VHH binders against Trans-3-hydroxy-L-proline dehydratase (lhpH). Designs and how they scored, part 7

Target 1, 355 residues: Trans-3-hydroxy-L-proline dehydratase (lhpH), of Colwellia psychrerythraea (q485s0)
Amino acid sequence: MTKNIAQAAVKFEQWQPKIEQESYLTINSLECHTGGEPLRIITSGFPVLKGNTILAKANDCKQNYDQLRRALMFEPRGHADMYGAIITDAERDDSHFGAVFIHNEGYSSMCGHAVIALTKTAVESGVVARTGDVTQVVIDVPCGQIYAMAYSHNNVVKHVSFQCVPSFVYAKDQQVEVDGIGMVQFDIAYGGAFYAYVQASSLGLSLVPEQQEKLIAYGRKIKQAIIPQFEINHPTTAELSFLYGVIFIDDSPNQDVHSRNVCIFADGELDRSPTGSGVSGRIALHHAKQQIVLNETITIESILASSFSVRAIETVCFAGFDAVIPEVTGDAYVCGKGQWFINAEDPLKYGFLLR

## First folded at step 5 (VHH; framework vhh_6qgx_2)

Design s53 (from b0 with Q110T)
Fold by ESMFold2-Fast, scan of step 5:
Structure s53 (fold): chain B 355 residues (1-355), chain A 124 residues (1-124)
Amino acid sequence: as target 1 above (355 residues)
Amino acid sequence: QVQLVESGGGLVQAGGSLRLSCAASGFTFSSYAMAWFRRAPGKEREFVAAISRSGGSTFYTDSVKGRFTISRDHAKNTVSLQMNSLRPEDTAVYYCAAKYGWGYPSTPDTYDYWGQGTRVTVSA
């Protein structure tokens, strides 16, 4: 911007808290979205998290710094359904870096939209040296090690593919009575997180923005009805043994895509993207039901009509489960950079939500 | 990956001086308050001195006020404790500690990271 503007604007732009103003903490971020789902990438000013694993670092954050998650994810710095990633050192020697995922309710084990945004920004920033038009990025996340490929044209990452963790069907053809809704039929699948998969039309729901409030309400009620009646155990990692959300599935009005899904995760948060861990569980369900073959690509769209492509590239045996390795492809965009001030004297320093 | 490494301990006669140093690495130094604690033989860990994130504010336990000075150097990522007019009762292992964010309290449990300590012995 030109400096031929009002003196007030110049002084506002140049202002920062000075070191002697010790009431201020400063946290820096890179702002992105993937298919409309935001990602606030926390780059500096946040405490260094303790632990030898990304799960341990997430637990350290939950125990000692949870108020900072609120400050960054809640209003006025964030908003309802806000999502972020805290950049950490790698857990494994062959990984480039690690990430802890944060949102309005807490912490997630896997976030496909975040992997896509992190991979793009890692290559474009030079965190990972570009290797021609295809660059591999390896990220440690709470559910494991993720291998992603950044596809560049003219030094711009155009799309990102990643291999999800072994994805499998946990339970099929289950049912639960939900107060105010009635009997709900669902499947449970794991794609880096456990989701209950529900056919939207069976409940009179449409996967459109006009029904977002009803989708959120139904997702919350269904999740809370399932939890006390259905035990979820991850076969190798106890900390992953929880139901993360509900994914509503339906046909798309767009004939160019296979289907639409809408994820209500955590405590009633709505994913604007097609949900990477969700479509990973979807491809495991479709494969288990013999509705898709290996290397068959389907496109799944979000409530905003943004899309991910997904295919099962391999079958594996994972702790006795017949599993697949999903490959998810999507695009991300950088929207800005943030510098966030938290003032000890601010009575609202840790944020608020009005719903 | 966070490390706090103390140095400068040793044997000194009563009335003498020592300067302790703590080298910090693996975190954004300017976001952390720093403190010194000590543990005398047969006693529990006690607070000595703390310095705010900027270095503009300091806090001392009554027994060291006017004798010890805590300071920090952001360019070198170090915190120092200048100890003057040392007494036999200052004999202890001295620990450097770091706390993220606001405040520079005297409570050990509020500090996030700790060094392994450096021994100070003051002879009569």
Scores: ipSAE 0.381, ipTM 0.774, lowest interface PAE 3.8, mean pLDDT 92

Design s54 (from b0 with Q110W)
Fold by ESMFold2-Fast, scan of step 5:
Structure s54 (fold): chain B 355 residues (1-355), chain A 124 residues (1-124)
Amino acid sequence: as target 1 above (355 residues)
Amino acid sequence: QVQLVESGGGLVQAGGSLRLSCAASGFTFSSYAMAWFRRAPGKEREFVAAISRSGGSTFYTDSVKGRFTISRDHAKNTVSLQMNSLRPEDTAVYYCAAKYGWGYPSTPDWYDYWGQGTRVTVSA
């Protein structure tokens, strides 16, 4: 009984794909979360992505391997709102490595929660040589080059801060009529991705887990209403010229934080973290409205009450825009390691998503 | 080993000019924003000028704006500060500083590496 169960468990752990009899692909990962937002860091087994830029590598993935994104992000290997990063070669000689960001719907230009988890695991895995208690990690992502600092104690990274790309206000005090919701007021800002920022209370929304379905539905409708009315052009990179999501902003029930925000991105995915690129756009908005000064830190909370701290460390002129450089700080945890098998004969090999 | 070595300081009369240079070694120069700070006798260290890592953006303290010009040369790993129309108030030790990434803040505490300084004395 019990003895037989112990022996059986060991043999189950020894199962391997029968590649001589069946066509299998094996993909390995580190499983992480940042403020509750998952990150499946794909380490080996995924095809080597081609291109001289991270954007070109993302396009190669989209053109030739999009079914593998689905297989890893959808059920049964992933789930609704799953997020991942494919580790790549660096784009620039002064970067340590690159990353392509993937999710249920497609590809992201920037992912702050991913940068935090990647920085922690790169230092702890020896991908980046440790330099005392503070180690710098430089990552090439689709929106540019990201500089992160890993703060270590006894070989464990406790906190990560990163400098986001130049972040700026694209449009303020805009309005759109949304079918079933009414007139919605919003701002658009860029923090590595373009978001529409909406006050949740103006729509009768609360930034709590109990309203997740309503937040997703409203975010999706608002995004779809904005897209045909507003041309979004990134000043230097055409591939970044799209509205990524809607961020709902309101006061936190926690008096110790500045505010709460909830990001509905892509095709109705809900970010469990405060959204790094989102809080980067937030600090650009607050600076432009003269609501914060340089180096003033605010703490922004997620739907799960997890938090990121953010400040504007400098002003810069970026392609004619008055921009700031945001610094975002957060924490990540490793939850597991995965080994994922995709059998060519499996009729559900590419996954499914029921919501 | 990271080093920033300043040169070009000296004695100059009011209305004169000096060009300071900073030679950088031991790091990927093109990844760092560069700045000049100064410390007058008996005073705290203050910001003078900064240049972004690409060289495309510059920032100056109001008292030197229009008189000083910061520039960088990636081929030579150098940062220069051209100082024109010098005033007695510009008398200080001038320090070269390097900060990783896009930001080029006016706050000394953000900078990763510092030179030993070069002395500038402006006579009335």
Scores: ipSAE 0.000, ipTM 0.133, lowest interface PAE 16.8, mean pLDDT 87

Design s55 (from b0 with Q110L)
Fold by ESMFold2-Fast, scan of step 5:
Structure s55 (fold): chain B 355 residues (1-355), chain A 124 residues (1-124)
Amino acid sequence: as target 1 above (355 residues)
Amino acid sequence: QVQLVESGGGLVQAGGSLRLSCAASGFTFSSYAMAWFRRAPGKEREFVAAISRSGGSTFYTDSVKGRFTISRDHAKNTVSLQMNSLRPEDTAVYYCAAKYGWGYPSTPDLYDYWGQGTRVTVSA
């Protein structure tokens, strides 16, 4: 009897959409995580996005296919704080491919954890031809062109480093009154996205999983309080002129790392990784405050004790700002493959969130 | 001039208590993690306890956990080690160390400044 039941399972695995009877869209993905932060890499089945830049392709997705972002990021196919990337053609001739970043609220300009996972899987899948134990991968993202290095051993990528866009301090030593919290002190820095940086201990917060609900609530309130009182303008690209989230900084329970930070981004989403664009802005803050020198590497931990290493490799002048070029290093793992079916007659086809 | 000056060492019987203090000068104390290391006769320097730059986090080696308490006072630029239930195995020279930034590691080579040490002898 047990072998008859095992044979039934094989037949379930062979189920196919009845496309002549019902209208189905099939979308395929590679499921990854970087430091615990998920990445659903959309490989096929998604409509071809139009535009000459990655920003234009993201806008095309927002205008014409936003319901598909929801279908993939919301329940039952996704979940609260879900993250994905839509693979596109390269914007520049010297880039290998492009990516549009999607999440529960919408679209992001930069995603370091995604760059790490995309680089690993591009090399391991043969999308980018391997050049020995170190392979360069060049990816076009909404905020610019990213250079990444995949470090391989026996054809497995063990870690990825990437060079972030020019990162700079936008404002220091600011404060805002927040309903239910009081006066909050913050800095604003750009690392491919703008974040407000807040010392967790100043608000009685701890960067531990037990306090995740309080961290999300405080992050939302602080972001909402800053937006109407503080004008953010990206010096060269108006579409990047927004506050993406709040990053709480504090000591780590792991004494061997520099610090811990927890990012609450978009509409109260908690980053399980140390946040690549966040640590990029963080290293710009530390350099500007003369707390770190060029090429000094620090390790920053997430709420899950996963880590990224970061250093400033160069100083540059960017549109009048004293900026640095960050290098971020991390690891990613493939945890699955998906085929996602969207039945046109399903009343819940575009998903829901009940967080 | 950067200085770390330890005090409070001495002779004590097993089961007794001792408080070590380290006075820091010549640097911005609140920007540094602080730690205590010890060297027993014939052995290498080993980690005892560390406290983060903010004072919000502490870390102890297993053999002293529950017996020793590390604390810091930013107003006095002092780090202290309260040692209770002392054992003969705790006999060593105790060193204060300072490390710039957020990390408070157990690795001696990562610390920037060191004191001269204070001797603790626990008799059976």
Scores: ipSAE 0.000, ipTM 0.236, lowest interface PAE 14.8, mean pLDDT 89

Design s56 (from b0 with Q110N)
Fold by ESMFold2-Fast, scan of step 5:
Structure s56 (fold): chain B 355 residues (1-355), chain A 124 residues (1-124)
Amino acid sequence: as target 1 above (355 residues)
Amino acid sequence: QVQLVESGGGLVQAGGSLRLSCAASGFTFSSYAMAWFRRAPGKEREFVAAISRSGGSTFYTDSVKGRFTISRDHAKNTVSLQMNSLRPEDTAVYYCAAKYGWGYPSTPDNYDYWGQGTRVTVSA
């Protein structure tokens, strides 16, 4: 008997579950990250979502296929704080494609890190034809139509900028009593999603990986304290009328950047990136407080020291609000490709979370 | 041939109103975002207002916010700019413009087609 692990490995590699077997659903993905925040781009095998808008498609997914979101975002296929995008047909004729955003708790209206990763992969894959060193990619997302620019050198996309939706201040200089924490001061701004913005140092918090558990616990408590005391109404779209998360702001250990922020979103998920919709809301706050001028760029770091650049390029009136149009710049990387099997006979087929 | 033809310009006193119209032909109007730009004497073209292809989104420069309203009529292939509470600093030649897609609507270089302009004079 010759024991040969290499020969066994070759046989495992060549074998696949029977794809045509009725008890198996097969879903294909691209695995990416932007500033350390993961994005599982679901490319095929997911049911075709129904509706004339991306919001309607997200609702169809929530009502009819939510168990598949869990299967892909939870263990063993996903993990705590996992994030994904389901690729859809475009909502508008002038958009290249659409995306529904999914995570551990549910669905989001905007995801800047996803836009950056989707733009890079669309150009690199040939989904969008390259137009020299700068290529425009147009994506329909739940909060609207997003315009992104892919900047290429030697056929590699080096960075992506995108124009966010009109971003505005919803409330300033608010306070709430939080059980176990005390009085918390916050602002609320919209950058494709509503966030409460809190100074970390005022609560004895540090924006470092070693404090991740405390940041998650405080973010959840603050969000839950704000929700019953502050009604959030999006001026034109009722489905966007919710507080998505809490963003902790403080000085960076890196003197070359403006600041650091850490987003705790949904039900205690920690964004590894600087949070694209979050920095969009921040630039609206800074502009409203007269702390920055139009076209002034600031760099904001994540908990991992990854960075996004952001500036306000225009001022606009959006449904009676004084708004700005943010431009966010970041980089994404492709980490892998996945093929995911959901066996109807598996008692754990729809996943689990232990964190 | 693509054409954008503006109308409705004229002389008006401060505090008055004008309605500008732009008739579009030679392209699929419903696939294009539409905008108004203006050029005052001694200045470059500046953004005024834009409307998305569907009409569901509008953008305005701060100086006209709350005073001007942009709208479109797909059946007539027309975009309109209702100008209220006019000020002497609104005096300019107003240009209709079209771009494919919705994004960076305030950037003139992103526009594919331009009209010849219509003159608006607001007296003190």
Scores: ipSAE 0.000, ipTM 0.121, lowest interface PAE 20.0, mean pLDDT 87

Design s57 (from b0 with Q110M)
Fold by ESMFold2-Fast, scan of step 5:
Structure s57 (fold): chain B 355 residues (1-355), chain A 124 residues (1-124)
Amino acid sequence: as target 1 above (355 residues)
Amino acid sequence: QVQLVESGGGLVQAGGSLRLSCAASGFTFSSYAMAWFRRAPGKEREFVAAISRSGGSTFYTDSVKGRFTISRDHAKNTVSLQMNSLRPEDTAVYYCAAKYGWGYPSTPDMYDYWGQGTRVTVSA
C-alpha cells in the first residue's frame, strides 16, 4: 500500500547512500551541548589530519580541508555560531586523545565547553575506563594538554571539572576609540585564548538574549578596533598570538552568582555557555587585581543563565608572567548522533550562512 | 597512524605478470581514492593507475591501459594492481597513494598519504 504511512517512515529511516553512489561522502558525529553551546564531535569519515602536534593538525585542516569545516559548521548541517571538534590521536603518550576545534570562522586554540562535553562522552562511551565516581581524562588541544575530571553518580557523568593552561593578564586598563561606540575601556587576558574584557553596562549593554544582535555588533566593532592598536604575542607559541574575541562582563540578575559574561568570538559568534577559556582569563584577572584568593570559587552565568564555577588552584611563573592555574566546572548533555551526507553534485554542499 | 604497505614486487621476464598489493590502515578506507605511481631510476614519480572511493571508476596512463588492472577490496582495506604483459620500460619502484574525498587524479601532489614502495624489475 502506497498510503501506509508507517511503512513509509521505516523506509525513510533506513535510507543510506549505496557504495555505488560515489558522489556521497559520509561523516559521523556525536551531538552535545555545554550550557547551551553546541559541540558536534566528529568521529569518523573525516580525513586523517597530518602533523605531530594538534596545532599542526589544525593547520593541515585549514590548508587542505577547510571546505569540510564549512560543510559541517554552516547551514543546512550546522548553523550560525555552530561549534565542533575533530577527534584525533593523542599528541602526548600520557594523553587519551586529541581534538581540533572548529567553528563558523575557523579554528580555535582552546574551548572549555568542548573539553567538558568531550570528557563526559569519553567516559560514558568507554573511551576512558571509569574509575569509580571520579575518572581522569587527559586531552591534547591546540593550546596544550588538558587534565579533566568526570564526576559520576549511578554511572552517569553529572559534572566535569578541568584544569586549564597557565592563565595570565596580558594588559590592564587599556583604551580604544571605536567608531559608532566611543571610548572603550578593556583588559586583555589569556586563558587558552586571548580575550578583551569589557564592562557591558559602561556601553549601555545588557547581557540578555533580547540584546544578542547588539552584543554581536559591538563585539565585532571592539575586536576590530583593538587588533590594529595592540600587538599580541604568546610567550612560547607564535600560532596563539591573536585576539580571539571580546567578553562582556556585568552583574547577574541572580544575586546568588558572582557575575554574568557573554563572549563574542571569531567573526561575531556568540557563546551560549559562560565560555571556559574566558572564565579562565577572568579568574587570572580577579587574582591579579587581588579580588579573589587561591581556591576561592566563583560562579559565572551565560546569556542563557547556564553557569560555570571557576577557581584558581595554584600560582605559577609562566614565561615571566605571574600566572594561575584555573579549574573550571560545568555540565554537558548528549543531544543526538549525526550521519552527515555531502553530495558532490549538490551546489550547496559546502554550506551557507545568512547571519 | 596512517599506514600504506606495498607488497608483491620482484623480478620478472618481459611478457610476464605480477600482482602488487597495498594494505591500508589508520583511516576510513571507503572515504579515500587510491592510486599507484612509479619511479624509474633517475626519473620523477609518474602516474600509473587510480581507482575511485567506491571502486566503480578507474583511470590509467596510456602506456599501461589494457595491460594493468587496478582494483580494491573494502572488506580487506586493500588496493591491488594486476600487471600483465610486462615490458622492460615498466621497471620502477611502485608506490601506493591515498587521497581523501572526491576525485582520483593523476597528479602526485593531490595525494595525502604514500607507501614506501615496492621494486619491480622486468628483464629483457
Scores: ipSAE 0.381, ipTM 0.782, lowest interface PAE 3.9, mean pLDDT 92

Design s58 (from b0 with S106E Q110K)
Fold by ESMFold2-Fast, scan of step 5:
Structure s58 (fold): chain B 355 residues (1-355), chain A 124 residues (1-124)
Amino acid sequence: as target 1 above (355 residues)
Amino acid sequence: QVQLVESGGGLVQAGGSLRLSCAASGFTFSSYAMAWFRRAPGKEREFVAAISRSGGSTFYTDSVKGRFTISRDHAKNTVSLQMNSLRPEDTAVYYCAAKYGWGYPETPDKYDYWGQGTRVTVSA
């Protein structure tokens, strides 16, 4: 027996599945967060996904490997509202790599917080060669091609900005009756995903951590009430034709920022960040309502008071919609590396989720 | 991007030997079980041999047991099939196959990736 704790610790740290234990799968990851929203970047040990597009690769994962998404996103390896990215080969010759986005409930078409973390880590790991203090990273995601810029100081990426896909207002000044809540007014906008935008104070909601359960409950009820009463069609891609979530908007307690966003997405998942695709839709709404001009930057806070900056850099016509190209800026941090073991003999190998 | 490239096929007399190799790239080799299948002229693809992800377990079809040996080299990302005491009935195109995760089944539809094949002809 070892009495020296340092010697014992080294032996624990060196544990690996034995050669005889064919039951083990090993999956490796880089653990990040952007404004508090986690990103588990799956680096190796995951199956190579089939398809000529990122959307097709996401579908391959959903059809053939969905249990691995659950294993990685659910407890004990993940947690409620966990988010991840599966690194893939690029779809386009001028892109550096591709990513499939995964979460507790399934797959998303766009994830701004993930783009920020992926861009930082791609440059810092040497996946993308540095070009001085500013390095361009081009990523294929399910909703299209994303152009990001990594801003470095002393070989560390301090800020990431990215140009979102053409973002537009789908519907304005809509109403829906919600059981237990009453009449809810909302707008729908697209910023890589469709969200319903709701004024939190109009429903007696506060965008603070203490109200997280109420925000989740209301977000789920509002989303489910809108779906059967409002048809959503993406103009060029049928697979993107769904309401992803509800974003609650209100003034920030911090008077130095424009506003606060809280996104409840998929099946009641709460985004810890300001939501990149969400602030992209917000800037499209503000531009359409003539509340901001091109190149005017606003800062939007999350429930944790973390922030993204956003501006509309260009107007474009997208499939008949008056759209803008948003630029979102945020910061990400690496908080760990994971080596995940999934044992075929473990009755809880695919995880569980308790909220 | 996934590639399985077979080599080592050729013409050999009955009783002779051949060593087939399969070079794997574009995936985490240690996460995949590997197998050899063959297709004889006018017949369907049939199982020959499989090796587990670690290399600690192997499985052979009855007709090749004791004559063929499957092995893998994780450092080189290769799987090999040593074929001894070859018979005219072993004449076929031999295919390398990879399956993610647990198990190393004899069913072709369970394998995720396939090579283009290498031809083996055994003369009577």
Scores: ipSAE 0.468, ipTM 0.806, lowest interface PAE 3.0, mean pLDDT 92

Design s59 (from b0 with Y111F)
Fold by ESMFold2-Fast, scan of step 5:
Structure s59 (fold): chain B 355 residues (1-355), chain A 124 residues (1-124)
Amino acid sequence: as target 1 above (355 residues)
Amino acid sequence: QVQLVESGGGLVQAGGSLRLSCAASGFTFSSYAMAWFRRAPGKEREFVAAISRSGGSTFYTDSVKGRFTISRDHAKNTVSLQMNSLRPEDTAVYYCAAKYGWGYPSTPDQFDYWGQGTRVTVSA
């Protein structure tokens, strides 16, 4: 760079909204990823959400501030399949904080990749005081209270494990006819969200990036075919009674891992991570089918070959279901910090999606 | 938890002055426009004054222009209404209100948070 270019760059870097220019909203964030799945952690400048529960706060956001979700998740500030979390006050006195999960289509009840990133950044930011090499973080999310452990080395969190909510099999060996695909066999399990689990190879699908468009198309069609034929009722919380997505399962090209899965959630969004709530439902299915024992760890890969480890640590009875408590382990990384400006006069202020 | 707590109301003679204050907590004060509304007995809640998020712009209903001054203090998270040359028709319960986002809404249904109100009585 020349002296003249360097001087110009410094002036560009100093740009700020003018104090008299009330047209700008400013929202601040911490940018992370877990296994390649992004998390925009929204820290300040977002409206305070009303409600006594995280679910109620999510509903308040949906009713009154949904355009801000779009602005932050859509282009040009976000992208297709973008994911975020809005930091809130804790719902419970024994929780450290709360989070509302947002994405392109709307709001999710549970997000394991988000829990991993939130736990790492909470410890590294001093939100939670360190207790040696292992620090417990307790987070309120829409589906309940999550207990996570941050494993530190030289003041950096290297690994995060979390205990998912009671996870159980809702239905096994179901079938649905899907236009353009044919007969699809599936199971339904809950691991903080309800997913339909489908063997990818049975449909001629491969869990590789080159097939992303086909995976998205098939996931959307299968989800829409299941919804009208299958009533989903969460045993204690009506707001959680919906099919969130489809998880395609297959063998991994890496023989050192148990399997690979790819989650197509909401309205055709592809999870770059192995899907924490998804692998939680997987371990409940494997336990129910007597394919694993308590404390047996399996490693599950994403479409990017990033991995989560999962095990069932306990069996519980949850509202009449034979359930397990899954423990999921993964790694997250901080990629940046954002300061996002939304100008009232911008015709594209609330964003767009071209995919 | 968001709270708006008004103070400074009372009884005053026509031509007198009162200063109302509203203490805000539980939100990023600089992200919210602040306003004062009032409700006289038997009447609907009406707009009195508003101040922008930065404090750089103020808005008043015609009946109070030149008599009332709205201000805010970001360091103290307070909004104030200085009321001079008070008239009997200014008798009302005065409410502090907060609105996230752009602009200066003047209708009650556009505001996110409200205080409990403080009573102002102006005697003839």
Scores: ipSAE 0.233, ipTM 0.702, lowest interface PAE 5.0, mean pLDDT 91

Design s60 (from b0 with Y113H)
Fold by ESMFold2-Fast, scan of step 5:
Order: C-alpha cells, then sequence, then structure tokens
Structure s60 (fold): chain B 355 residues (1-355), chain A 124 residues (1-124)
C-alpha cells in the first residue's frame, strides 16, 4: 500500500492538461497577501489587453474578457473578497510595468495592498533590477503612475513604501439617512479611489472579526444610500468618478497605533489590510483638518491588527484641490504559485459566489 | 507588445512552392489560435487557413485544400503555411493572425492581433 501511495503522489503532482485537450485554458499566477488581503498576480495565459492606457486596458478586459475575471476571482479558483492584478506593459516610458486591478464585483482604479505586493515581487523576481538595499519600482495603474521603494536586507524585501497619487478631501461633514441604520455622518476623500469615511462607534460598530457580517451589511447600505445623493466627479478623469467604498474608523486600544480602519469596498467586499488608498485619503483628511503636519507618520491597523504607516510628504495643488502626496509603508508575503485550468466543458467554468 | 512577423514571401512561378513563417512574441502563444488570411489587390481580406491552440485541428478555405498546409511549433512560437502548386490567383499579401481562447474561426473580425503581411506574387 505504501509503495502505491508514494507512486500515486508523484503522478498526481505531474498531472497537466494534455496538449490534445483543447478545452483547457491555462492561466498562471503568483499568490500573495498584504496584511491578510490577497493578491492573485496574473502573470501569463491571460489575453493581452488592448489600449494605450491602463484604464483603456481595464475597459478592454471588462468588455471582452470579464468572464475570465469571474473565473479567477470567484469560487472554486478564488473566493469571496478575492483580489487580483493583471500584469500589463507599462503605459509610460519611465514605468517598469502596468497592472489592471480586479475583484469580485469588477475593476478598481487603485489598490495600495496590490502596489506593496507587486513592488516586493517585482524586485525579488528580477522584473526590476535591484539597486542595492533600496530599489525604486514605477507602476502604471488605472488612476496614474505610482512610485514605490523596496527596502531589502539579504536579498529579501522587508518593507515597501509608495507615494500615492495626489490625495484630497472631496466633501466634509456630510449626512445621509440610511434605511435600517438612521442618520450617518461622513466625509469623502480621494486617495486613488473615492471613499466615504464613517466613525464606527457612532453606529455601534466594532472593528473586529466577530462583527464582519454587520460591517459588510452596513458598508453596503451606506454606500448605496450615498450614491444617489452625492455626485462624485474626478477633476481630470471621468472614468474615476465613482464611490468605491466605505471606510469605518475607530480608535485602537493598542498604544502603538493611531487608529484602526476597515474598508468595505465594491459590492460588500471586506479589505483584510488597512487599505492603502484608504489610508492615503485618511492622511489627506487629517492634514485638511489640521490634525497632522507634513512628514508626521501615523500607524493605522486593519481588522486583523496588521498595519500600514502613512505620512503626507508634500502639499500640491491638484486641479484646484488642496492635495497632499501620501507615503504608505507596508509588508507583503508570497503564499504560493498557481496554475489555473478553465475547461470549456465545465458548467461551472466561470465560477460562483455563495456569500 | 504583441508582434506577429511574417516572412517567406516572394516571387514564384505557377506550380511552384513557398513556405511562409510567422514569428509570434509578446503573448502566451499556446493560449492563441492562429490563422492565415490574404488580401489580393482591390479585394477584401480572405480566410486561408486556421490552426487550433494545440495544433491538433486545422481548417482551410476550399480553394487551397490539398495544396496548403498550416502548422505550428510551440517551442519556437511560430506558425507556418506550406504553399504548394501555387496559382496566379494565389497572388496576395498574406497576414498572420492570432485569436485568444477557444475556437479557430474563419472570420477576420474574431482575431485579436495581426501581422503587417508578406507579399506573394505568382507569375504565369
Amino acid sequence: as target 1 above (355 residues)
Amino acid sequence: QVQLVESGGGLVQAGGSLRLSCAASGFTFSSYAMAWFRRAPGKEREFVAAISRSGGSTFYTDSVKGRFTISRDHAKNTVSLQMNSLRPEDTAVYYCAAKYGWGYPSTPDQYDHWGQGTRVTVSA
């Protein structure tokens, strides 16, 4: 029996679709997480996306290949709240590569947790040549060009810092009536995506895993209540003019951190990380409210107690808005490598979600 | 950047042979069906031959069946078109085309990427 078991394991490991099985499509990935938020980096086997900008490539994916997003983000290959990045050619000559961000509901304009994971893996894989202990990685994403720094020790990236796009306050001290919740007070800020920022304790919410279902339910209701009441216009790019999610803010009992926040984005997806674009909007809000000064670093933790550090490194005028350039710092880990098979004959080939 | 680069075109006498080659780069070759199309002066693009992603299935337009053979080499990322018993009416610019995913159709509009073409002239 033991001999049979040993031989079986080797043969299972060697299984591949046969060349004559034309019903199989193979897509390859690198599996990562940043503060617990997953990132499936799609490396090969995916169609080459058309367009001169990352935003145009995202639109090409949405129009012609959206079923592949579902196949990779939904069960059984993905799961609820799954997140991915499709690697593309750079949009700009001075960028190393581009990325289209995908999730359960669709496409996002910016993802800080993804930038951190992409930067680490680009340096460690040799996509970007290492320049000593600090290596700059430049990534084109739908909302613009991101500059990141990988900090290495013994050829391992230990920390990643990135400069977010100009981040600004869109609206302050707003109110909306939400069915089943009541009056909700919020601010709207842009940190690569627009979020509504809500004090969790004002709604009886706690930013802990045990409250996950309530946080998701409230986030969905609040987002849907805000959308018809408040027009969101990105000053230079119409395609970025949408409310991406709701970020619940609370104080942390941990003396070592400034605060905790939990992002419910898209259609009720919960970010396991502190949310890079979210903390970018947070630092713009804190600066606008005169609660922090330039180069003052704060640490913000997630529902899992994973943390990002953030500071505003300079002020800039962006299309008439008083904006800041945030610097976000975090860590990522490689969890695995995937080789994903989609069989044309599989009735569940494009996936499903039961949440 | 996706590139499909055709080669092997030229001038040949009726009854002669040519082998066209298409070198593919910038994409996962095994995920794409490949095809050859041609355009004669004053005419629209016409289907010639297609080959499935695996290379196990091929499809030809009636006018070239038995004379042309399409093949692919995954190790070299190339598609070839062996053209035998050439006729003056085979004179055209020949284009290599690639289609992502399932199927290897004869419809030009279903192909995602195209080469610049290679000219074939068959003299009487």
Scores: ipSAE 0.424, ipTM 0.796, lowest interface PAE 3.5, mean pLDDT 92

